# Miniprotein binders against Uncharacterized protein MJ1027, part 3

Target 1, 377 residues: Uncharacterized protein MJ1027, of Methanocaldococcus jannaschii (q58433)
Amino acid sequence: MLFMKYEGEIAIGPVHPTMLEPHRLRLFIEDEIIKEAELVIGVNYRGIELIMEGLPPEKISILSEKICGICSHIHVWCNVTVTERGCDIEVPERAEYIRAIVEELERLHSHMLLFGHAFEVLGFETMAFRAFMIREPIMQILGEITGGRAQYSCPIIGGIRPRCNIKESKIPALLERLEKFEENLKKLLERTVNDPMIMSRIKDVGVLDKKTAKKLHALGPTARGSGIHSDMRKMGQVPVYDNFEFEEIVFDDGDVFSRLAVRFYECFESVKIIRQGLKDLPNLDKRIYNPNYELKEFKPIDVYNEAQRGQVYYSYGLDENGRVRQVKIRTPTATNLACMEAILPGHHVSDAELIIASCDPCFTCTDRMIVVKENKI

## First folded at step 9 (miniprotein)

Design b19 (from T13 with K37E E40Y)
Fold by ESMFold2-Fast, scan of step 9:
Formats: sequence, C-alpha cells, structure tokens
Structure b19 (fold): chain B 377 residues (1-377), chain A 94 residues (1-94)
Amino acid sequence: as target 1 above (377 residues)
Amino acid sequence: STVKITVRVETNGKTTRFTYEVKSPRELLEVLWRLKELLYEYGAEKLTVTVETDDPELVEFLAEFIEYILREYGFKEVRITYEGNKLTIRAEKE
C-alpha cells in the first residue's frame, strides 16, 4: 500500500509496537441488535511518553512520528512548537506557512482514506476506487515536499528541513494539481449525495446527539458532526492559520452522513488554505530555519493543534540539562472510541462497521471487535 | 467490478507486457505502487496502458488519473483514446 510505505519510511526508531497494547471494542448482540459496546483500553498507552522522558527535544520528533502514521506531521509540529514557545525561539513565517500547507495536505489524504474505507464497508467498490485514486496525487505531493522516498516530517526546531522548502517555480504546477483534485472531490461528493442507496445507508444512522457528544468531550469531525464548534485552527491556538480565510464546518444531525459531510467540506476548506498559502509564499522572507536558537529550562507548556481526527495536545518542559520532562500527549483516538461505544447500542449489527468507519479511529476497531452472544432460554 | 489493466513498456527497442486484474480498491493501490517501481527500474521510454472495466464513469476517471501519474513520471506526450468501456493511453518521454 502507498499509505503504508510512507508510514514505514518515516517511523524508524527505538520504539517497538510490542510495547503498546492495542485498543479493543467488544460488542454484545441479541437478535442481531447491538445491546452494549465496551471499549477496552490498551495497557501500555503511555509507553511513548515514558520513552520521551529524559531525551533531548531534537530526538522527540523521531518518536512522535510513531504515535500515528496517518497524522505524523501534526505530532512533529506540536512537538517542535512546545520547545519553540518554551525557549522563545523565533520561527520564520515561511516555515510556519509550509507547516500549515503540509498539515492540510495530510488532512486531505486522511479524509480521502476514510471515504474509501466507508465506501468499501458500504459495498460500493467503484466509489471506493474513486476515493483512493483522488487521494493518490495528494500523497505524491506530500512525498515531493517531505523528501520523496525518505519521507521525514518537515518541522525541525526553529523551522523546517531545507528539503521541505516549496520553491516558487513549483507553485503554478502545484496550484494546477490542486484544481484537478478539487474537481474530482466535487464529483465524488455529488455522486455520494445523489445516490439514494448510499444516502439510505448513512442518513439517520449512527446518531451521536449533541448532549452525549458534549458529555464524552467529543473531538474533531465527530464533535462537529454533532453541532459542536471545536476547531483549534479557529481558536487562536495556531497563529499561522489567522492568515487564511476558511470556514469551520459543522453539521447538526450527528449521523454517519453528518460526520462524512463535515470531512467532505473540510477538504474544500483545506484546498482554500493550501491555495492561499502557496499564493502568499513568494511574498514572504526566504528564511525557513533559525540555526542559532538557544535551549533554556521551562516548565510544561500546553500546545494544541487540529489534526484530521481532532485536537492534538502536547505538553512538556525542559530541565536544567536540556532534557524533556513531564510529557503529556493526548490524541482524539480514545475519545472517538468512547463515542463509538455510545453510538453503537440499538443498531443492527450490519451497521456497526459503517458507524465505526465514520468515527475514523486511529486503531483498527473492526479487526479487534469481539462479538459476544448469549443463548436465550 | 473487475478492472483489467495492461501495461506495455518499451525500452531500447525491447517491449515488455504486464497484465493486472484488479478486484478491489486496495489491489488498485498495489498496482499503482508496482507501476511506479516498474517504470523506475525499466527506464521506460514509451508506454501503453489499456484499461477495461464495466463501469463507463470509472473509465473516464481512470483516464484522467493515469494521465496525471504518467506526467508526474516525466512523460510529456500523453495521448488518450476511448472506446466504450475500454481506455488506451499512450505516453512517450521527451
């Protein structure tokens, strides 16, 4: 798989998957109706945080890439931002622009991957083909920006890797490729909305009401599909986004359709951000990295950003020896799993995979579901 | 539906033919990955891609997508012909 190749190239280091216990979802079914869903949280969730303790901040980026392959860029971006804010390190404006452009490209390919999976679950192979093929050009652009076959994340403390700079001569071709992507995305959305078979399977199914979403502290498109405004890009947490005009997408019905619709329209908004960023780049100072930064001791600093699945939170401080301490990392995955646990009861078992897909978990819940049936007397 | 993809590669006057039968979206991604590696390894100068499927809309989409990929691989001259549910793309470097 093209996706797996990108993850394999960037996720090399001392952290081994066997140190982490996977999350599991257990379903209790009677007469083909889900009566209860139970989320089993993995035991070694803090493994990566523990390994990060005592490391110099430059080494943390390699480890943060292993937390989530699909959203590796956001983890590295949050990580370097903690150190940059803690040490008052100036980051060139061009570097922040490129960080935002790369993150929006990751949002595009991640949402497209979810659409493909959802269409597969629905049994619409042709729609799944279209989604995966629309995604491929975005993956190619990401590879070109991040370094091709050796796809390391762009952010480094004080800026971005020189290889990740977007040359002005490349911008017209990138804009043209984005236009083609947007045209194909629009056709995919039109085919989805105008297909009565697809719509009957996703509309009014898997409803997460606003009250329950608030109680579970829902994040990302899951929260926004249930009427909750939660986008960190609009809350002043990531200042570079203030340079771009785009809309926070919110739907109120909380069904599978609403969660997918949020993501479809977010893709159009991501294209707007990328287009504006690329257009502004020629007018920015050419510096992409601050080579003369100084590390200093700081107490834990909170950093938030908006990944494809929702808010990502990083916090740590540096001790007197320049070593990372008190690491806290929160992703939307556990909250999305908790939301699935709340949505699934009352639904027919045939809708379970679709509901799970629309909540977009970082872990493969479908392969880790345990179905428990009790014989009736 | 099943999608049949045939790739004919010409390098230094020698022609090699590859045929892929794709039955799922994931298999298509695998074929696209192998196509990249194939073109890199063989140093293709001329290429013909033939796609056959029962879905006419998919034919149009595949035409645009394959053309995009070939241009990204450095093929400057790309010609596309349609014949119902059959698509033929011819590409040449320089």
Scores: ipSAE 0.000, ipTM 0.427, lowest interface PAE 11.0, mean pLDDT 78

Design b2 (from T13 with L29M L32M)
Fold by ESMFold2-Fast, scan of step 9:
Order: structure tokens, then C-alpha cells, then sequence
Structure b2 (fold): chain B 377 residues (1-377), chain A 94 residues (1-94)
């Protein structure tokens, strides 16, 4: 079976490959305190890997885009990079810049979506509304660049789709919109840290200590909220990021506040990357894709990148017939779910959704991941 | 739980039937992969997928996932019917 279900829902909505991931926690509660949290396991990326085997690389890109609606761009970027490196395909620098800009815009809207959800869970509807409103301009910019609001099919083998090119004449307006976003984000952060009611709900709650985080191989902001440096953008795995000045954000307390704070400050760093990228674009060659490339047989190679939830890993080779072989995909989702399972015991049931939200599993599935079972032992 | 999947492929007036019994998530994914290859190999004009499961709560998930695969292979008309423990998906290329 794909999963075991007795009470509650696994996931909702149209079927995407993400539905093949485990999305379910069972909470065993005694006197309103979580005594045990159990991850109900379904299929991992092994199922997606089997579907991808034998496809041409272009079809892998389409499927990889659908693995996560929130982080679709990074999956496509990783996929095309495997083929590009394996086949020695030249990618114009402008295309790599735009790939990075789009990924940072994706990081911004994803973090804002999490903030909105966290404020909803906290019962602060006005703050949630502000977070969702601040997010909307970023979604609009993404739509203007990629042509799609939720599905960003920007990278293609050898570059980016022509539609995704950022014209020099558009840059001043984009920079102005980013400045406005940054101002609003700063206000949201200041309002959050200066509200004692909010701070009392997130500070020292849901602590994932560094030792446990390391043992569970935590990734992304979950790892960085627990004092672990893990950002693949800083590890030489994505060379285009070497063109940008930005900081890896790390907090040590491992609480809900720390995981949210990592994301707030990462948003400021993403704005810096986007701003630098946009300013550099007019000075780069105008070419955005390589129209002439040849697929060649290659043995599996490893590609890493940093999605908003953490490291994404893609590996495959290409056979003599131009078909993908030996596919391996790893995302931070399964590891972050294991971290939630470790964090939840000992907490009041009213804090469960907040703790889960701060670990950023699957935003659209969070309210359907929890099954409460009363244990009178 | 056991999931039984029956696929009927219709091309040029000829019908071919495949039946799979699935006992694990991995086996289900392998069946989905085989369905994908079958669609490529047979050039199906019409397809009927019937799913019988001990767990009726899997029905919605399986319906959506199978529909996704069928649409990827050019089936624009996809009709889903529920009947007790049995799910039937009929698809046709236009």
C-alpha cells in the first residue's frame, strides 16, 4: 500500500508526484500532552525514480516540475543541470543568473506562505493577512517572468525558455517592487518580535536541539534553526551563487522562533541576491539558451542545490539511446518529517500545528497530516 | 492491503487486458511504470483502468494519480466512476 490510514487525511488536492511522499503524523495524546508522534510512511522518491527511468531528459524536467508545487523551479533546475553537466552542454551565464533570480523569488513566496500559515495557526489573522498580502507582489513578479503563477517551467536544457528572459527595460520597476517588499517584510518582522503574545507562543517551543538535528540529518532552515550550517548555495555546488554577496542565516536555539527567524532573514538575503542579479543582467551576454546541443551517454553525476526547505539532490546517467538511467532524488521533506516526530513529544496538543508549520513539510497538507488518538494508559 | 489493477487497452478494434495484484507501495509504483510503458508501446486509442482495493480511502488518491499519467500520454477525455470497492477510469484520445 502507499500508506496506512485509519483516522484523518494523508493529503489533499490534485495528484502531483509529491503525493507519493509520506505526509502523515499520528499524535498519541494523554491529558492534552503529546506522548508520542508516529510518522506513517508511504512511498519516498524511489517511486518517482522508477517513473523517471527510461524517459528522455526533457520529460524528466516536466515530471520534476510537478514534484513540489511550492519548490517546482529548483527541481527543474537540478534536473536540467544533471543533463547539462553530463553532456558538456554550454549554458549562457544570463540563463544561470535568471535561474538563480527565479529560485530566490520562489524562496521568498514560499517563506511568506509559511509565515501566513504560522500566524493563522497562532490565531493572529491580521498578521496572517499581512503576510499573504506581502507575498502577492512576489507571485506577480514570478508570473511576469515565468508565465505561470504556481508552476515555473523556466529552465530548459541549455538555458531558459525565451519567455523567461528579463528585459533591461523592466529592471528598474522590478528593483522598486523588491524595495517595497523588503520594507514590508521589515515591518512584519518588527511587528512579530515586538509582540509579547506572539513571542511567548514561539520562543522556547518545539525545540530541536543540535545533537538530535545532526543525528536525524536535518536539512534547510530546520537544520539552520538548530545551529547547523547546511546551505548548498555556499558550498560551491551552484557556481552562479558565487557571483552574489549574501549570508547563510543560522540560529542556535532550535525553537519555533529560530526556524521562523532563519526564514525571515533568508528573505532579506534572497532580496540581496535578486537585486545583485538584476543589476548585473544588463552587463551579460544577451543569449539565454543554447539552441544546438547534443545528448551524449554519461555515467550518473551528482547535482545539489538549495531549495527553500533545504538541499535537493539529483543524480542520473544517460544511456546510448538518450534515455535516463539510475535515477536518484533526495529532498529535505522526509528528513524534516522525522525531525517533527522527534520534536512533538512533550508538547501541548495546541502547539502541534505551529511546530509542524515551522518545520515546513507540505504547506497545503499540514492541516491534514495530524491524526489525534487519545491514550489513557 | 491488496490492490488489484486491471488495464484494458483498445487499439484498432482489438482489446488487450493486463491484471496486477499489488501488495506494497513499491509494487504499485512499478505497475504505474509498466502502465506508462504500455501506453507508449501499444499506442492506445481507448483505455479502461479498473482498481479494486481493500482500502476504499486509497480510491481517490489512485484515481487522481492514474488520471495524471493518462493525461500525460494524450488522453484528454478521462471519466472516473466509483462503485463500492471498485474504481473505473475510462480514457480516450481525441
Amino acid sequence: as target 1 above (377 residues)
Amino acid sequence: STVKITVRVETNGKTTRFTYEVKSPRELMEVMWRLKKLLEEYGAEKLTVTVETDDPELVEFLAEFIEYILREYGFKEVRITYEGNKLTIRAEKE
Scores: ipSAE 0.000, ipTM 0.143, lowest interface PAE 19.8, mean pLDDT 78

Design b3 (from T13 with L29I K37E)
Fold by ESMFold2-Fast, scan of step 9:
Structure b3 (fold): chain B 377 residues (1-377), chain A 94 residues (1-94)
Amino acid sequence: as target 1 above (377 residues)
Amino acid sequence: STVKITVRVETNGKTTRFTYEVKSPRELIEVLWRLKELLEEYGAEKLTVTVETDDPELVEFLAEFIEYILREYGFKEVRITYEGNKLTIRAEKE
């Protein structure tokens, strides 16, 4: 149900334990036009950085896995990379390849989840079915590689868990499944762009101009939908990606269509990365982790990677007693909150859910979000 | 739109039938995952899945996805029949 007055509160997004967190949007409306928007998330800041302070680096990895159910792999990968770079730990090339393959599979399923949600909001039930069903084989592949469908952990300090190794005998079947995914994705995209009802709802709606996106420090597909080149995979921050030929996808119009189009084309680029990685694996050394490393003290260092929603940042140091110090973690959802609030004013209230969906807020990563006190109507 | 899915499992000459009526995309995904559990629980050697819906686009996609699941579970022979708004998939293990 929608309840609206001069000042009103609207519940946004579907409730599902593993896909989206419930959130509420407070809108100030005049003649069906949004004048002001306030996003109310109603969550407690957990102080995850404070909890991580003073722990051994192995325990930080376990906690990182639990920060976000949708993007757990990237958090663990960033964390182990801090320790690996700080201690000059050699990571086998095969392990870095598999880390990248798993991350791209995570990007695929997350983008497909967004498409399903967007089609639900638009009222296109059949398109939502297609998106969610296309996503399921990717979740199966992730479960086969990592052993977990949600909140899986693949990286460990110095490599990957043994069960996460991709055996050469499995590669042909994986490539075939990936090809089928790509065929289905092409059909979904074609059906989307050739549907005038869908296009009329997403084109020229929810515009985030480049100047505003820069001022608010937009990240990920939100920034790239507004003409900003921001992909950490192309900025030299994650060296393993230098092994792969793929394109950074950028659109300039900043509308809902542009943010969705970035994600559709990024899926095709993720498929290229996975395909190349799988084909290279048989030619790499068989080592998947390095047990012969020594932890040493280091001053805080910065690690960046590109999650499906944007840049993820990890920083900490290690003291003489082998304990982490000065932990800093930033997720893209926290930085994009202001963008979501800035886009909404001036739009018809019927477009609110779609605009929010196109920015793909990850409320499971709420630990770094601004805590807003609820006002009751 | 509403989707009706009927699954008929044959094991050792005994037939068991399950019917699901689906009213949302999320509920459809849940039913398709339960199909996996059903196949594992009953040790199906022969399977018939019938899908009824007023949406022709959904029928085509469901046929491909259900065939994919069945082949992943070792059904080598998968036959698909279209009868207007009704889809019937018959699968058999060797």
Scores: ipSAE 0.012, ipTM 0.448, lowest interface PAE 9.2, mean pLDDT 79

Design b4 (from T13 with L32F)
Fold by ESMFold2-Fast, scan of step 9:
Structure b4 (fold): chain B 377 residues (1-377), chain A 94 residues (1-94)
Amino acid sequence: as target 1 above (377 residues)
Amino acid sequence: STVKITVRVETNGKTTRFTYEVKSPRELLEVFWRLKKLLEEYGAEKLTVTVETDDPELVEFLAEFIEYILREYGFKEVRITYEGNKLTIRAEKE
C-alpha cells in the first residue's frame, strides 16, 4: 500500500539479526480499532537447520547461543542433551543440577524484564523501575555463576564448563539474595493487583480463549494463561526437574492479567527450584563434566525443554564422521505470534502493545508496529 | 519526562564528572551498567549522585535503585537528601 500515514514494525523472534530475518507483526487499523493482525514469518528455522547440517556438535552449541541472546542457555542445554543422549554420554548429576539452576535464573530475569516492559507500556514508570531494580540482583548472580552477564556458555557436551561450578562456600549468600528477591517480588505482585488503574488495563483485555489456544498450539505462559497444561519440566521431558518440588502455574481467563499472573507465580516456583538445587547440590561426586566421552553415529533424537517463553525442541543425528544431520529446531515464537494475530483484532490500538508484551515475544532489534490505514482515492 | 543524573567520582584526589539523561525506565538499566563500569574502572572512594526530575514520585524509586547499586560496590556509608525535584546521594567506602 502506497498511502501509509503511519509506519512502525515489530521485529520479533528467537533468531539473531545477523543470521536470519526476524518475524514481523502488521496491524491493520480502522478508526483506532484493530481490524486484522498479520504475522509475517521472516524465518521458520530452515536456514539455521541447514547451517547446522555437517557441523560438529560442539560448534552447534556456539551457534545455538546466537539464536536468542535472552534465552541462550536453554538452546545450548537442548543441543548438548541431543548429543549426550545419542552417544550415551554420562553427565554428572551435579552438572545437571547446575544446568537447571542457571535455567531458572534465566527464567527469573526474563520474566522480570517482561514485567518492566509491561509497566512501561502501561505508563507506570515507578512500577517499571521497581521491576528492573528487582531483576538486577538476578543478573549479578548469573554473572557470578557463568562468568557472563547476558550471554553465557554454561553447558558443554558431558557437563558444564569449570568456571560455572558453584562453590559450597558461596551457597549461603546466594540463598540470602534469593530470599530478598522473593520478598521484593511478592511486594511487586501485591502493588500490581492492588492498583485499580493497572488492573483495569489488564483484566479482561486481550483474551485468548482455551479453544483458540489449543487450535493454534499455544506454548509456554501464553498457553498456561489460557488454561493449557504444557510445562515440559512437569511432563517427564527433563529428568533433573524430577528432583525438585514445584507447581505448574495455570490460569483460565486468557487475558493479559492471566498471562502476567502465570509469570509472577512461575517466578516463585523458580525460586523454589533454585533453593532446592543449591541446598541439595550433589557434593559426594564433585565431577562437573565427563572428559572421556566418545562421539558415535546415531539417528535423530528428540529433546524437549521449557524455556521462559515455552517449549524448545531440538532434534538431530550424527553421521559416521561425527557431524550433525537431519536438524530440526522449534521454539514457541511462531505459535505464540499466531496467538497474538488471533487476539489483537477487535481491540483499540492503544491496547496493542500491552497485548503483545503479555505474550512476551523475543525482540532481537528495535520494536516498530506497522499500521496500515485504507486510503479512498 | 526527563531525568538528569550527575555523578561526581573522587579517586586518589582526582574528581571526574559524568552526566546522564534518562527518558525511560529502560535507560535507567543502561545508567546502572554505566555506573557499574565507572565504579570498576575508576575505583571510586567517594561518590556524589545528583538526580533532577520533574516527577517527585520517581525520586523515591531512583534513590532506592541508586543506593542498591552503591551498596553492591562496597559503599557502606550512603546519605540521601531530598529537596523538591532534586535528589542528592553521597557515598563513601569505609
Scores: ipSAE 0.000, ipTM 0.373, lowest interface PAE 11.7, mean pLDDT 79

Design b6 (from T13 with K36Q E40R)
Fold by ESMFold2-Fast, scan of step 9:
Structure b6 (fold): chain B 377 residues (1-377), chain A 94 residues (1-94)
Amino acid sequence: as target 1 above (377 residues)
Amino acid sequence: STVKITVRVETNGKTTRFTYEVKSPRELLEVLWRLQKLLREYGAEKLTVTVETDDPELVEFLAEFIEYILREYGFKEVRITYEGNKLTIRAEKE
């Protein structure tokens, strides 16, 4: 008779520096191999969606900004877009360009934060320092454009806030800073792929095969690391992106390397988008805001956009009193958490943090799916 | 690795010194916030940044990075000197 017992339970603290609330994955190990991984979830169907129900759309924007500590801009952008489409509100082209530029800057700093965390988990302090240092100039540019480093209030219904306008006189300096960022990013990538110790830790580790990724409806770089084309910026969902030449980055191996490689090459594509946007701005109309719009009743409108971790979906309508109704919001976090749970079994416990880091979870985005602690006592 | 960053600021004839020790990559983020706050609040006219670390490759990267921050805060004249494991950056506003 053989007894197979799972040994121990591993608590995972904040998964990256901007997350202060700890979440717990139960990892059961036998002979240093993870046999089972469990994320206990309670579906909060009354979460953020129902808190937003009955509010005026301007208040939804403020609340949307606070949903995620890293991806605030995309939530605000999705929200104003629902109202704009529902009410047939004209948005100046310049405002949509600046919304896209800010989102791509947010994608850059978010991916750099993930690289720093991954290198830190790997024990490569020098590489982690480099990633965090390369990220800092992007945070400075975001602060100059939006007035805030982590919580940007750039989009408003009908356009952008006046302070978020990018003046033509500032564009040459921004392009130069972006070029220096790209040079440093190339050096970081080269050092990563040419380091056999790093490569041995990330290649063929934490494989999420395409079949499993499809079954779990994986999103964002997690899906694209497993060979799935999923980028909302390429699917006609965000028309301003049609103005920019860039590629959807997909890798097929589904390992930690593939998920990191998607993000490295996405950073180069984000740089292309920002550069093109900045160069086009002087040729666009100077208008950044439509003050003469009228709110009207509409049935739910579906809006999709591509955040750093994947697709973000917003839907609601307005009633005759200008109040939102039938609010529906989906973020990539819930499906990506399911993917982590599927990847972890069969791996050495020493690889757990690296696998989790490569999936870049945002547990704060699971306010609609709370983890319930149920103890038999 | 440990990185020691010393910032000497000259404003209106007065000199103030700040020392930061970075013992982990995450602590670098906190030091960067403190440096930016210092540059914004003190209206510095002349600044000397000294970095001491055992990593030669990190020294070169820190030099480029700190120069970038200083230029963003209006320091047009930036001079970099290497002396063993010590990096000195002198910056002045015109």
Scores: ipSAE 0.005, ipTM 0.475, lowest interface PAE 9.8, mean pLDDT 79

Design b8 (from T13 with E30D K37E)
Fold by ESMFold2-Fast, scan of step 9:
Structure b8 (fold): chain B 377 residues (1-377), chain A 94 residues (1-94)
Amino acid sequence: as target 1 above (377 residues)
Amino acid sequence: STVKITVRVETNGKTTRFTYEVKSPRELLDVLWRLKELLEEYGAEKLTVTVETDDPELVEFLAEFIEYILREYGFKEVRITYEGNKLTIRAEKE
């Protein structure tokens, strides 16, 4: 027996000129119900590892910045940390604090961008605009700290770029801007949970149960939305975070609401981290980088950090000629896409975009393509 | 973006030319890996790599990356020239 199914294809992710290829998610639809979802992974991390093999560590930092525009800071931070630990390079405490502050600012704007897109998908234009407006001050702060001329992040081997230093005179204004952000975020959250139309669209929809999440090795807010404690900032993997008091946010229901709620409450925790970091900065050493380091041979070092979408893992060693060997890089992207492939079957096609948005694979998916062929059986 | 990569290899007095047309980032990774294989397999004495693309940032990245590969395989003399959107890298072993 031959039956023709409805078919759809959704492009996920922007095309980066150098390395990044957009992922594709194909939906097989029958009577408006998703029967199957097929993930087509566009980027090959093994290929990237092979390209990095034999390069000097400084060139891996440049390449890692070009791989991901949204989470470039975390990739560079992981990379420099591998070399720093392997070569016993001292990193000034101020530099580690600023690295953490910048990463938390990146987490804030990334989560706000996801909220905006989720509300847009839900058809709530006003809520989407509010989310985008709340995000803008965070982007301004990032631009002031990192510079707006290029997509370069703060970390360099042994510290941070000089332009990324936070002057003490700027701290009071930054704290005030964060307080205003927190106030506006609280109002956005209250409007979301008190809107029964929004809640009916996100509660009990797109459920990723804990057993399936564990089987697929879910990471980040996706894992935490399904009851899994997975935050590398709390697991001793990033020592600078031990200086800050904050909570790991976990929800148990695994639905779209749970994945969004994790991100809303993580934003409040990020604000706590940034606030504490800024308050500590005036009491830290003035040094922001170590110019007197030397590279030396080392065996592979494992480095973990917690990006906006989950765990990022970097590992490599350095040979006697100062070149990296045995490069391994893992990001949450492939795992989050596999989770979407598992969640989507059994849902109405009208919920597909929302489920995808809540798993946070892409914020600039403008080449959406759904081709429907009607099955009249 | 579209990238055209031409590799000319000279060994034992013979010249062989390889041309790759790259239409996606994934294909670019494959071509760069093939370049590494080619250098291992043929033991090139002289090499010319020409890159043509509409993306100036990609040209800079590829120039730097190809130079590091060539030096890794023992090419001490590496010369890079730019003409608009065309990059030429010439290398010799000594």
Scores: ipSAE 0.000, ipTM 0.137, lowest interface PAE 20.4, mean pLDDT 78

Design b9 (from T13 with E30Y)
Fold by ESMFold2-Fast, scan of step 9:
Structure b9 (fold): chain B 377 residues (1-377), chain A 94 residues (1-94)
Amino acid sequence: as target 1 above (377 residues)
Amino acid sequence: STVKITVRVETNGKTTRFTYEVKSPRELLYVLWRLKKLLEEYGAEKLTVTVETDDPELVEFLAEFIEYILREYGFKEVRITYEGNKLTIRAEKE
């Protein structure tokens, strides 16, 4: 029996070193076929909740940005929304539009990064180059809107940072850049589906059937690749999305192709949302934040949103001293890792990295993955 | 495949040349970022980008993408020439 280990460390935000434990995926292989996969969850999620508990709401936003490097905006958006709903704070419509636009730009670049990584795993370096190059203009747009690395995110309690406002004069150029991105994305998709070598590696591989996906409570594109409708943007959880016409993308086959196809088509839907949002902005009130709000005690409330990898959940209350209490945070990472554990058995060892890539385990949280082969004599 | 990218920037008759040999997709992102910084810092009036690679489809894609970046920075005159495995893009403001 051959044992193969994936050893790596998944870092989540600025967490005290003693609370950070690496994720490990252990594969048990016989004659090149994976017989068992064992996920060892190393991250102490309770540690993050404990750090947030007792802090003022403004400080929680800073910590929320650190939970996931690629999906930082969604964490901050969820956090400010808890306080806003708990305290009945009015948020200008323009601010909610910009929050949605930024989140869709994050979804685009995150999915493009996933495609690049998948092509690297497949050994198609040229396709990986194409994916990373197509991603670059989206990163440029995000930097222009958010102020780059020096300004971590857009949302603040009651609105958005003034720097993140999108001026009407900038909209025509942004729309042209999005059109060019969409053209290049369409070409990438066409190159992918018309390449029989690529298709033979991703079609009918790594199947997560609908019954198993439901049993594991799969989230995001992983769930949608297995026929499950789960998009929080379509379930009334994020009202600003009701202003936009777009489709929830679902595929039924549950294979690597289906999980990638969900993400490709979601990119086209994200472009539709951004385009509509940008076109609506000139017709909205110019207010981008509410400077006159009052914090008040509230019991824990639930906030859901749809990140690139699936549902993100935030819940907390505020005590009489203006301190956050009873913090609960759930991300799709642990559930997606459990799905990988369920998918891998029965597959050839050469497909393991591709299956893992298609489940998108948050690449920015992975420090190093080492594959070690051990033979039981 | 190996990709060699050479960028020549001309401002007020002064020419500066940069050459990059790309070994990985990640390095291509660095070159694109550097191209953007060269356009911002040097106030370029004329630019020549030469790309050498043995992948014809990648050559076509790079031509389209580099032209897109140049037009974003105000270059109205963009000329693209193909010579075997070599792509040359010449751009001028006004």
Scores: ipSAE 0.000, ipTM 0.353, lowest interface PAE 12.4, mean pLDDT 78

Design c1 (from T13 with R71E)
Fold by ESMFold2-Fast, scan of step 9:
Structure c1 (fold): chain B 377 residues (1-377), chain A 94 residues (1-94)
Amino acid sequence: as target 1 above (377 residues)
Amino acid sequence: STVKITVRVETNGKTTRFTYEVKSPRELLEVLWRLKKLLEEYGAEKLTVTVETDDPELVEFLAEFIEYILEEYGFKEVRITYEGNKLTIRAEKE
């Protein structure tokens, strides 16, 4: 029995993320062909939901950060939005802009980490190094904006933390750094599509057809790689995105190439959003948080947003004592992992890691082990 | 292949040296993060980064990227030299 482990680490601060139970994928191999794939889901969001019950909303934000080390910003953003909508709390426009900018920076570095992993699996070490190096400036910008401490979330109820404000004097340098990132990303994409060895490994491999993707309720770039339009940023669920001109990226072939291509082109769209947001900031009111808000009882409010792996859903209400009730949290992780059970059978074992990488499970949330049992006659 | 990265930092007349042997792309992330931390913590007056690898495309990419990081941290005089499979980047603050 062989163990293959998928693991990643995002250093946005000195704090370790809360550990979730690992997912396991079991592959049954005969003559180097995958005959069956079985997913064992290890994520326990119910434990987090139970801990959140009865807490004040401010403390829920701290716990939200611990759900996923890679996508902590989206969890905090969704959480504060539930309370803000439930209590009719006004959020300054500048704060919503910065929330969107930070989320797009999170999308960029997460997609780059996926590209590095995919190239590593393909055995193209130089391409993997290029992907990780291109990612680093984005991590630097995130550290500068968020302060680089895990205990500091960008969103707070009613706005953002003061240290997360983007000063107008810093904008020209940020725009220059983004332009350099975009140039390097374009070169990485060109090197990828012009390499026949890479293309032969990713084109027409690991196909998830549209019908199967719909049946399994695929989310995020996995769904969009199979022709499904579902981006929450385009569905009116996150109003601040209505201020930005960008495209929802969709490919129809459902192969490894299509899932990677969605993410490459999404990176260019994220750069457009960040650029527009930064250019608009000087024209917005300078207020970044509402210090005068009142909590009130409300029945559960549904909030959706689009993380780098797909839709994130938060719901809860507040009781008469200002305590959180009836918590529900859903992420795209389990659904995207289920898609791998449908994709893997019929493929050579040498393609397994690549197919799995293209579905982008989640490095900090899932810490996956693949168990392979091989029968040799 | 293995990439060997050596960083020498000089501050207040003291020299500190760090050597990293990178065997995977993921280890490169840790080296980049540590280089950033070294620049923040030591406030280097002079810095030398040496990269040894047999991949010429990687050498050129790393040179460009390290130069970008150094310029971002206030190093205006950046010099790059090539000696076979060894790349040396020297930087000084004014």
Scores: ipSAE 0.000, ipTM 0.370, lowest interface PAE 12.5, mean pLDDT 78

